# Ledger of designs, part 2: VH-VL binders against Probable septum site-determining protein MinC (minC)

Target 1, 220 residues: Probable septum site-determining protein MinC (minC), of Prochlorococcus marinus subsp. pastoris (q7v2x8)
Amino acid sequence: MKLILRGIANEFIKSFSFKNFEIDQNFFDKLITKEAPAAANLITENEKINSYELAKLKLILEKHFIKLSNIYSNNRETVLSGKSLKINSTFLKIKDLENQLPLDPSYLKKDILHKGTVRSGDRISSNGDLFIIGDVNPGAIISANNNVYVWGKLFGIAFAGKNGNKNASVASLYLNPLQLRICEIVAIGPKEKPKGQHPEIAILEDNKIIIKPYFLNQNL
Below, E stands for the ipSAE of ESMFold2; O stands for the ipSAE of OpenDDE; V2 stands for 0.75 times the mean of E and O plus 0.25 times the DockQ between their complexes.

## First folded at step 1 (VH-VL)

Design al2 (framework fv_alextatug)
Fold by ESMFold2-Fast, scan of step 1:
Structure al2 (fold): chain C 220 residues (1-220), chain A 125 residues (1-125), chain B 110 residues (1-110)
Amino acid sequence: as target 1 above (220 residues)
Amino acid sequence: EVQLVESGGALVKPGGSLRLSCAASGFTFSNAWMSWVRQAPGKGLEWVGRIKSKTDGGTTDYAAPVKGRFTISRDDSKSTLYLQMNSLKTEDTAVYYCTTEGYDFWSGYYYMDVWGKGTTVTVSS
Amino acid sequence: QSVLTQPPSASGTPGQRVTISCSGSSSNIGSNYVSWYQQLPGTAPKLLIYDNNQRPSGVPDRFSGSKSGTSASLAISGLRSEDEADYYCAAWDDSLSGWVFGGGTKLTVL
């Protein structure tokens, strides 16, 4: 399991096990600064954690003025234990637990393949490339640290190169998004529908998003 | 056909240095994450370290016993992975394997896919 | 000492089903996928199972994997003399920021 400590400017990851549970109190004491953690999120996968163990963790955090705000787990009994302590607790599939972690270089190359429609209100984020086999509807948001590929129609918002990769691209069989973003550069989608359906790729050139037909993978 | 061929293994005295090479063929090396794994005589497998592709940052990770002494690097133009071993100890005696890290898009996780036949390093006085 | 714990040996007779266990913690098997490797005498390790239960092309369906909590298991059904080898489990360890292996299990076909 991981404890995500959320401060003002930084997020911290602290890994631990309840069987060998030792939180170094000196470590938390030394984090008392202007950017000291004020809240924590607990992420667990399949581990069963009982109310006693969670209460112990909650008390240790509260001693250091840190609120245990959320629990995310793929174990329903762990979620139930959290709810019994009145902590916001959510059951998530293992795939979705990654979206609760701060960026860690050891996990950065996690490409996601999603099959099916991404509907209004849905959000999919990848630490690597993002592959969608399906349509992305208006009101959906998809994002990736590297490239975004939509083998379908893109009508929603797409964000590529989130971590500053200026060579990132967004490609789709029908590129008509509400908004495109590559790194910090934003382009609002065209007001008229593209004439004829053919694959297109959006890339960043000279700090401007440019859309071209997708013949060869020239900018990847 | 994916193939990895390690070379450079030798007999070295404690405190010495040695550089291992791993020649890759049959796949796009520049996109691959690569690892080194070692096995002492009659013992089990022990991970040494890895290097990510340059497009993914080219960062390295090392096992605690070798951190600060070993350096992993790559030359994508030659499709070759390197392990530079400094301040060698008798405990470094092992067969060194080069591995590719395969990637599964469904899970988003890596695993050690293809392995070379290994090259033997002996550190003895 | 290896980070993941496996029995040092296992044995079976031809046609039998044998299971090899691998035990870890929340920072490795509990949080990450498990892979298994087969090492025949005098050869390099070969990938046998990845992502807990997936077989790469060319691995017989007699081999299967599973994971529960912080433990994983490799099952070999219809045991054959050719299966005599050392078997290793592996997983990424979040605390160590690295791959960790089990100590290996020597499987003897009697």
Scores: ipSAE 0.000, ipTM 0.412, lowest interface PAE 19.6, mean pLDDT 80

Design al3 (framework fv_alextatug)
Fold by ESMFold2-Fast, scan of step 1:
Structure al3 (fold): chain C 220 residues (1-220), chain A 123 residues (1-123), chain B 110 residues (1-110)
Amino acid sequence: as target 1 above (220 residues)
Amino acid sequence: EVQLVESGGALVKPGGSLRLSCAASGFTFSDAWMSWVRQAPGKGLEWVGRIYSKTDGGTTDYAAPVKGRFTISRDDSKSTLYLQMNSLKTEDTAVYYCTTDYYGDEYYYMDVWGKGTTVTVSS
Amino acid sequence: QSVLTQPPSASGTPGQRVTISCSGSSSNIGSNTVSWYQQLPGTAPKLLIYSNNQRPSGVPDRFSGSKSGTSASLAISGLRSEDEADYYCAAWDDSLSGPVFGGGTKLTVL
């Protein structure tokens, strides 16, 4: 199931998925501080949600100033549950549910977490942030629409902000890439190998990629 | 909760008329397709007729035994479904249920049922 | 007469599996999905299965539906005394431009 949130001013769309309505309070806090949505659409596929569960979700959203405005489902009981709470609810066949999701697939699969070495010839692409727990070998290519984080050594090619995000970054415990790219800006890695292993971050500043030590206790 | 409550059932003589009502609550009535289904004492279920929402054309369909005698209508402002029964026959004796329907190109089912109202046609 | 054909009765003992058949034609079951309704003694019918094999919330997974050609079946596994009821199948009929019901099956738990 997907919950799509819409803002007041700029009509942005954010989406996330639930399992058994074990709602991560931390997740809501992070979404709201970034952009304050005014309304939400709930989309479910073959999932039954009873009136009690929907009422609980509705209350949680309302406490965060989000109105549950529409429900789209191919499950008739979920639609009836929504209607019993006076929420606009529409039954749709499974093929038509996809039309209620954002056209950009990045809202379906945002972040990727990869565990293990990315070897020469491997390519990993993310529509959100990309997290690698392992080394990225020469000849490997990793890319993300937002940030690239390598909890290991980066020797390959890393591409962040591929969808035009100029605030994107590339961070690694040992940053020695063949090539870095942020948005449209390309930089060849430093030819002098770092003496000692310390975390570094590459960012775009004044249309140039700059690399600096990662000194702050930041969330990765 | 989605609820359907039928009313208006009575004892009537053959040739008489009777109007049944079905009060809907807990859902957006104006979007719903609605049916009437009846069950004679000790017998099986028999579909009577249906009405679409206004957005889907507001059309009505009737089973052959009641066509021309029964009329289904709706008042969306009151969230109420009606069955006008004219020229009643003894074989119209039954418990009458209203239902919410799903109907598509290849799908049909009666989702929510009321508790029924009893109509007896006898002299 | 009912358009869809069901056996008038079925029986089983607690814990057993029972199957209730529903037979139609190309204009109904052959071209449209089947739904099933449970009517407990003295109560209104309740939707049990829709779209051939889907269960509404609150219906135990002991109940399952299937469809093949112009016939459908309702299966009840782990039969319990509370399953004693009348069971009806239904499908849209293209030639009649309306839904049709089976005659109903009275399930007795022995």
Scores: ipSAE 0.000, ipTM 0.386, lowest interface PAE 21.2, mean pLDDT 78

Design al4 (framework fv_alextatug; at its last look DockQ between E and O 0.02; V2 from the best seeds 0.00; counts 0 for: pae E 18.7 > 2, placed apart)
Fold by ESMFold2, look of step 2:
Structure al4 (fold): chain C 220 residues (1-220), chain A 126 residues (1-126), chain B 110 residues (1-110)
Amino acid sequence: as target 1 above (220 residues)
Amino acid sequence: EVQLVESGGALVKPGGSLRLSCAASGFTFSNAWMSWVRQAPGKGLEWVGRIKSETDGGTTDYAAPVKGRFTISRDDSKSTLYLQMNSLKTEDTAVYYCTTETYVYSGDYEYYMDVWGKGTTVTVSS
Amino acid sequence: QSVLTQPPSASGTPGQRVTISCSGSSSNIGSNYVSWYQQLPGTAPKLLIYRNNQRPSGVPDRFSGSKSGTSASLAISGLRSEDEADYYCAAWDDSLSAYVFGGGTKLTVL
């Protein structure tokens, strides 16, 4: 299920996904202020939620100055549970339910999607994630506050986590950078790539940059 | 889920040939490096060889005892790894495991066998 | 005779800490990362440690690895009867252009 929040911490729309009401309440302490009251819409798909569970969620949100304003679900029992708590609750088919999910404007503005080659002398810097569909030539410099993803060959300089995010990563279909940086840690690529041309991801572990093959096991 | 299923193990006379297959599922086979590892009865593990993904050149490496006799190949359209074994010797008697090989470069070479099949038994006797 | 040398056996009682050594050379352990595999009786091997000291998901933190020079070590703390298995170290060997395993160590829990 998803909560869509409006009016939080200078952001107007934010969405969160969670499972089985596993909410980290400390997460809201960093986002919610008393100056900007917030509202939430709950969107659920194929989930039966009783009135006790919804009441618990409502109380958690109220504790953090968030009003649970609407429930949208394709489960009739969930809608009935919401109505029993005097929460605006609407039954929607799955197609219509997805139409209630707004785009996050701050996500689109922070992240950069670049289509094409990043040429020598070009510099691209993202305040979020950086997605390149193309190659990054020697002499190009790409950077991001968070992750750098290159759907192509990376030969230039890549800098992930430039705001101090140690969990940032650099991934590429062919990872052969002149220089790779994650947070404060710098690694220089070898003169020639010794083995293979498979997708790789670089991460920080124990203050060292570790490069490993990227292999996703879900539905693969 | 990721699965590797070996087949083709049999009893073969010395000097004979045998082809093993390994059916892969649950991952993008064409991106993976694949290996064969064998274990003789009551003995330890012995790497047989590997084949890289086609995007990494599709090349093979073999352990010395099998060079020139064994050939590793792959069919990405069928998600299948093969081991062609020729000129078999009694010393080739073993359980043969199919495995995925993970490669990591971080200034040093790292290879490890992440996913393993259950094995298929090859016996070379008489 | 294995390229990587391990003791053929090791033993301990429940709750003890046991170490298993793995000796190699500059062309393998001295130049490349070490992995460890666990093989329970009658089963296929399973990855236990990679990159000298990293644990895959699902491997308890009582298993740990280390490397010094041309030698590696697997330590098992809080030994349990379910740890009774064969343990293999492995690394790439630059000179052989091959992946090499140790001879294996049979761990017995008394």
Scores: ipSAE 0.000, ipTM 0.417, lowest interface PAE 18.7, mean pLDDT 80
Fold by OpenDDE, look of step 2:
Structure al4 (fold): chain C 220 residues (1-220), chain A 126 residues (1-126), chain B 110 residues (1-110)
Amino acid sequence: as target 1 above (220 residues)
Amino acid sequence: EVQLVESGGALVKPGGSLRLSCAASGFTFSNAWMSWVRQAPGKGLEWVGRIKSETDGGTTDYAAPVKGRFTISRDDSKSTLYLQMNSLKTEDTAVYYCTTETYVYSGDYEYYMDVWGKGTTVTVSS
Amino acid sequence: QSVLTQPPSASGTPGQRVTISCSGSSSNIGSNYVSWYQQLPGTAPKLLIYRNNQRPSGVPDRFSGSKSGTSASLAISGLRSEDEADYYCAAWDDSLSAYVFGGGTKLTVL
């Protein structure tokens, strides 16, 4: 389980992991920040949490003037437990839970350079930039907190800005993805692609994914 | 290199049972949707069923002719796909292929079979 | 017998353009993307076309797919001897909740 602490303006303060609702002194120490957290989001993966356990957490947070604002889980019972306590609770698939993580400056950017074809069934995710030297086949899923670069043909699914970076982009020598996602915006690849091959980049403009030629010699 | 290797094909009598295996390598098996497709001798392709990744629910779908008799399962720790076949019939005689799947999820899903194994032969005969 | 209908056979001479039809219904081709598979003699099938008209890496542009209404078509231009194979169309069927194949078309290069 992860707890994401946020300020009154919903700004990210810190996040930390904890297990088994063993709320010990270490847990309390993690709640102490120089900043005054006002809200917390709970993210759970493959964990069944009952209403009693959640109520206990809620009470503890409230004693520290922190509101348990949101619960995100891939466990339906956990979501139901949250709802029973009048906490905004959302069921998400595991792959989507990561999207609820804030841009954490403390997150060590881990750029990934992958050499070779990304094949069906493969899933590559980077906490920084993702650079692929090779093709991304249909059935492959690639994602990054920041930018995705494919030095080849992109036929699979690409997700950039998975932590909410609106400046994230997806670029490829041949951009023909099944699906593109930048932050919360999703676009389905075109049904038809011209034969001409030139580098293209997908970016967010006006909350829409647009694709344009990618010229490395100019600032985008 | 993606490889799918089917095994377990044999001669069995009607009413018998058989389990096929598909050993996968060269990709992250746990993320892949997998399917079985069969081909009777001299006949066309017939979809048998599929299993989704655990992250996508791990659910299975089956073709009507095998529903209730066949079970698809997976062991991600072993990168292996299984097809348990019970109450076998003569019409189940075929080469059985395991396949990886391509999919796009946008509220609905697009479904394609990408990589195929070489197949294993199942013969049901009295 | 097959949910999707294909001609059982097709033929052409080298260099010709051949077309293989695939007829379905509103619950399959009409509502879902069509894929095509090539099966060379004695081999496992191979994905040839996905999403109606997209080619995977390694598939030459001589192969093209199209879809209109409840029917799909595979076109092979500049026919070559190595194109002699069985071709299958396929699609998800919403009513059956199953993936369905056509009966297959045996393409002979004369």
Scores: ipSAE 0.383, ipTM 0.722, lowest interface PAE 2.1, mean pLDDT 89
Fold by ESMFold2-Fast, scan of step 1:
Structure al4 (fold): chain C 220 residues (1-220), chain A 126 residues (1-126), chain B 110 residues (1-110)
Amino acid sequence: as target 1 above (220 residues)
Amino acid sequence: EVQLVESGGALVKPGGSLRLSCAASGFTFSNAWMSWVRQAPGKGLEWVGRIKSETDGGTTDYAAPVKGRFTISRDDSKSTLYLQMNSLKTEDTAVYYCTTETYVYSGDYEYYMDVWGKGTTVTVSS
Amino acid sequence: QSVLTQPPSASGTPGQRVTISCSGSSSNIGSNYVSWYQQLPGTAPKLLIYRNNQRPSGVPDRFSGSKSGTSASLAISGLRSEDEADYYCAAWDDSLSAYVFGGGTKLTVL
């Protein structure tokens, strides 16, 4: 069986085996609560899942603020179990069921390219790199498992390496964020930054966030 | 490839003036902080001063021995750094190096010279 | 007449480990990062170490830097004849509002 997790900005897949079904608590704990998936679709083939097991899955997902929204199955009894729990459940033939899944295994590592201003109250999360062509305003939150690149001004909150990648970076044409985070390390930029606007990159060195000019030696 | 080429070094009399140039290539000059460092014959390195990028205000800082006599300027359209030297003294005799100055920030700003030119020789003598 | 104090000379044989010291005060090394520059005979200086102990691309890992209190040191392991050069430490000085260099150490590979 497969669980398709749908978040604010991207989607994930999580594969489960019916016989050894178990939800990895660490998987959900590593996601930022505000950026965590908000909904899930469950896809099962011939597996018979009873109402008890399905209710258990529903409860675990709800504890992580994820709604089990849809069930697609080639097992009519699993569909009935879903309907008994007031979950939208649909019977599909195996051929049609497979069409519900992403074709590309890299779906879990999908980069996000956002064009336009990220405004106060907006949240954008990427499971790979995050590329913004535009400004990130104060009150916006952007995050990525890998790198964050802002081809514009960064005034909001940026979080790179959110799943433990210490080699992650945050780069911007004007780096003046309310807060920077790389992995578990949090930093506030200098209060008296040198005047002007030029590209900078924030990276981890010796467990500290270091900010330095980005394109000094690369703009050939 | 990042390259700095100094020119303008000459023999000048005490009290004279001279302008040095540093032609930069291989990087975005307008974003770079630039410094001058000198070395008297058989002696060590001495920082002369720096100029910040236009985007960082284009301000200058000078070492005490040259303050009031030397002026650092830049022309970003020509990717060129200048050192205007006035009221020259015999003590100003040195090889003058052009260098990029960069920083890292981690609670405090730390500055260091990254790329160096090959230098141009200034001799102040009668 | 340098603000930072280095020994004027140091020597070693190939394969040996050599350490060059640099002494300052609370206004320079004590409160700021240290960089090191290598000057081969007849050439311009080259950045060797920045931020106390970081190597730029192209500098071998046998060069290392360290800092303790108001002093810093440059260590060269597996000394080679090509390392024969003048070595300078440097740091920003808060009291002078200027970048200051050590007097330099001439390293001779015997």
Scores: ipSAE 0.285, ipTM 0.612, lowest interface PAE 3.8, mean pLDDT 82
ESMFold2 (binder alone), look of step 2: mean pLDDT 92; pTM 0.948

Design al5 (framework fv_alextatug)
Fold by ESMFold2-Fast, scan of step 1:
Formats: structure tokens, sequence, C-alpha cells
Structure al5 (fold): chain C 220 residues (1-220), chain A 123 residues (1-123), chain B 110 residues (1-110)
């Protein structure tokens, strides 16, 4: 279980574990000022948290000017508890929770999380972000209005930002696509194949798709 | 490629018992939550219950009409889902479908269905 | 009685656009994503739409879904005779802790 805080004045991510749903108030005073409202994301693994416990946490956070904005959990009942309190809540597998890829709550609405290989001839389209747990084979086409994340190897065609979002990205553990597209900009896949399995991200800069290493967890 | 095949449907008397099986193929069965859905003659679809994957605790959930009478179980080594039906009532007469559970942003839906097996509870 | 309300029947002619409504409450459609299932005569149900508006591979663009508040709709454009089927909306219900289906809509292509 982790609670990740986002500040307004200075963007930062802090994580911690807590027990019995009691939080040391000195912890918040040290990490964020009372004058600067913040948002928090709750990450839980297999543990079940009921609506009463989540409501208590929500109340404690709001007392410190922190909005509990998102819940990510590998427990479906915990997700349902969050939804009952009108908190954006998403089910994720433990490996995905550790990497915290879906940390921006604005992109989770209308998002797709697909588990399994996307085979030649298959097409998957998302109106938000698209998250694939598996490989995308040659001949497959995946697309999203926002970001495309492939927790596996990308060999097919990926289209991000299809609704005009120039800040959209395509990220994969092994980025070797036949074709990439971000908005209107098209790039044929890299000529040089990665020598090792390294996460990479493709982004649009100055109307050109560039590929660089991507690290998902940042220390602050 | 991906298939679910139900079997075990039969004519049984009220108060009797019956076990249904669902054989899965073409995917890694152990990674999926699985559901049973039924349909009475000329009626709509009704969810019976589900069983979670071992990774998610292997627990079961049931619709109110069958809770306490039906038990869902799985054998991952055989890629088979089971529905044990006890204390059968005439209202349990239906075609029983097994279905593979999937999710989108953590929400529940059934993406693959079997062809169904018929259970008739009558004297 | 189903907790999600659909019209029992709908009809149209080839090429027409038809819509099927599905009404629920805050504990089901209001808080959860809606799926639609198509059941052709004598066959098992097939997933047609998931997560309000997404199509699985193999479902043509003629089928689309939408959701607003506690209601959802399935739209079928360019109606064809092979679209004659029963259509069911479905979602998770928080208060029942279970998955619920609408009563179904029998679509006739005249």
Amino acid sequence: as target 1 above (220 residues)
Amino acid sequence: EVQLVESGGALVKPGGSLRLSCAASGFTFSNYWMSWVRQAPGKGLEWVGRIKSKTDGGTTDYAAPVKGRFTISRDDSKSTLYLQMNSLKTEDTAVYYCARDEFYSGYYYMDVWGKGTTVTVSS
Amino acid sequence: QSVLTQPPSASGTPGQRVTISCSGSSSNIGDNYVSWYQQLPGTAPKLLIYSNNQRPSGVPDRFSGSKSGTSASLAISGLRSEDEADYYCATWDDSLSGYVFGGGTKLTVL
C-alpha cells in the first residue's frame, strides 16, 4: 500500500506505507505546506479496503488540503469501495502498480487496459490512454486519443494522440514498431533494433518523433 | 482459437444435484476470472456467479438466488471450470453458459462465451 | 424483474439507424462501465461493446455505445437483416455486489 502526493507549487511525488489508517500529521507538515493544496493517489496491492476505511483516509487527507484523487489496486473490491465514494479507481496488476505508469488521473477516463497478445489483424482503439499487458505483433494496430503504453514488445503499428494531443507518447519495454504515429506525424520504426530489452518512449518534439530511454519511477 | 465448452446439463428432479463443467482452450486459463451466466427458456440473461484467479485469491461471488446452493470451483491443471448445483428448484431451469471475465480500466465484462448446456428441473 | 430497464422490442428497416436504451441507477450504470451483448437466434451471447463505447476486434463500426449519467444507449447504423437479435446491456451493481443484465431488447429487421 502506498500513498503518492502531488504538489501544486512544485510538482513532486512522495510515497509511504501506513498502518491502521492512522497517519502522522507531522508527515504532511514536512512534505507539503498547508497553503498549497495537493492531490494524492492511493496504490494498493492485494489487500481489501472497505468504504468506511477509504472514507476515513479521504477525510484525514482533506483536513490537510489533500484531495484523494485516484485509487489503483490489484483488489477489485477495493476498486469498488473507491468508486462508491466517487473516487476515480482503477484495477491494475501488481507489476503495473510498481511502475505506476497510469499516474495522471485525467488520462484514466475512457482508458483501456488490455491483457494478452495483440495478434496480426487485431485492432484496439481507446478514447483515452491505451495500456497493453503483452506483446503487439506485426500486423496489429493499436491506437489511443492520448498515450499508448505497451508492457511488452511492440512490433506492430501504434498511433497515439489521434484526437490532436501533441503531448501524447508511445512507450514500450521493447520499442521496435513497423510504424509510429503521434497526431499527424508518422515515423517508420527504428532502423537499428534495440540490443537489449530497455524501456523506451517515443514523443513528439518540434514536429518530429524522437525515441529516448524511459524510467517510470522517479525519486523525489 | 479461444474456446469454452460446457457439459453436464441434464433433466433433474426438484431437490436434486448436478455438476456442470466448462473446458477452456486457447488461452492461459489460470490467469482469468471466470463466470457462469444462465438463461431461462424465453427469458433474459442472468449472472450466476464468478470465481477469481489464484493470484487474486481464488474467491467466489454469487447472485442472491443461488447463494448457499451453488458452488463455483476451478481446476487450473485441467483448464476446467465447475458449477456444483444443489437443492435445485424449477426456477433453475435454464441454459447455463460459462464465460471468461476481462476488464477495461479495472471494470468487469465477459469477452468469451461457451455455447451453453441445458439444465431442466422438473418432476 | 431486471434492475436495468430496456425496451422489450425495437424494429427498423435495412439501412436505417436504430438505438436501444438502457436505464439504471447510481449504483450500477452511474458508477460503472456498461457492456452490450448480442444474441443471434439460437446462439450464445457475444460481446458487442465494452467500457461504454469500445468495440472488440471483429465488431463493425456500425455498432456504437454511449453513456450519460445513469443511462446508456446502443446505436446500430446501416441496419442489416443479420442484425436481428436480442441485445442486452450489462454492468456491475455496487449495492448487489454482482453483475446485472438488462431485460433484453428483441430487434426485428422488417
Scores: ipSAE 0.000, ipTM 0.416, lowest interface PAE 21.2, mean pLDDT 78

Design al6 (framework fv_alextatug)
Fold by ESMFold2-Fast, scan of step 1:
Structure al6 (fold): chain C 220 residues (1-220), chain A 123 residues (1-123), chain B 110 residues (1-110)
Amino acid sequence: as target 1 above (220 residues)
Amino acid sequence: EVQLVESGGALVKPGGSLRLSCAASGFTFSNAWMSWVRQAPGKGLEWVGRIKSKYDGGTTDYAAPVKGRFTISRDDSKSTLYLQMNSLKTEDTAVYYCTTDILEGYYYYMDVWGKGTTVTVSS
Amino acid sequence: QSVLTQPPSASGTPGQRVTISCSGSSSNIGSNYVSWYQQLPGTAPKLLIYDNNQRPSGVPDRFSGSKSGTSASLAISGLRSEDEADYYCAAWDESLSGVVFGGGTKLTVL
């Protein structure tokens, strides 16, 4: 079985089993570290999943602000279990399950300028650069295919270069995020605060996220 | 309004165990790093330990005097922080404060303090 | 024994400026931010200064902090009777992997 997570700007494919009801906490911690998905599709082949198992999965996902929106299965009893929980459930032959793979994220809008505080629970994504005039609070998630610029304080989760742009950056007047990601590289959280009240920029260098003061005369 | 309310303080014999609780409200507890700080009667402040948010791995750090005896844990569904104290010594007698390292919109060490709960370890 | 060193007491008269010192090492103050806490008699501590010299909302501008090398200072200008309290400095210590406090300074307003 496959759990396909459809977020604001990106999708994740995960595989797991219902032999134990507990999904590894590390699974969701990685999702929160990267762009958080807003919805999930469950794809199963011949596995029978009863309504109790599906209800438990639904609750676990909801605890992480993910809606279990669709079930696709080649098992009719699994489809019935989903329908009994009011989840959109569709029977598909195995050959057609591959059609449920993630879509091209180029549907996202280009550069976005947001004015105001991005609060806990808010999510903003851009397929170009993202500019925030305001603070990004803990529990907020912001993401961009290119650069993320916060003209304010960054305390939430920021994801730049989410379409594979290794030259992407995250810059802020006070850079102290819960989590940073540039492409596939993650910096999870600070042990210590930034050592200054000057603008800083995070860039990817030698497969590591490096944070340094930002000067206008530098080419980055 | 951000509030931290400690409870569970009691008189305990040396070698005993005690669990303290800290109820948090007014901020997103699941995003916050939480700490315990203690103060012996008439003495200064002493950091006990901290626990990171689940998003930062939920790991703990402890001051040397309590390492191996005390355990910090959290229940994000209840917005509650815990301090499990084992093998208590007379030197553990103190007022125990719950503190937060991260508030909604800000990141500062020990931004908010509760009023404390008193632990007395004596025969 | 505290890791950071503060004078045990300090005093001043109303309207004067008082400075409280805090001395550490390269593993704490030398490498990390310093915070200061005010503890009024019979109350819990209150954050007074963070990030060496920043004030939280609600802290008057007569309180200021500074850091130089492995030492930090808290300055209180326009001293008032309600400033009579214990003051503590604190910083993360890399070698101990924990927060360390100063021993505290009892400020008396005469």
Scores: ipSAE 0.000, ipTM 0.413, lowest interface PAE 17.4, mean pLDDT 78

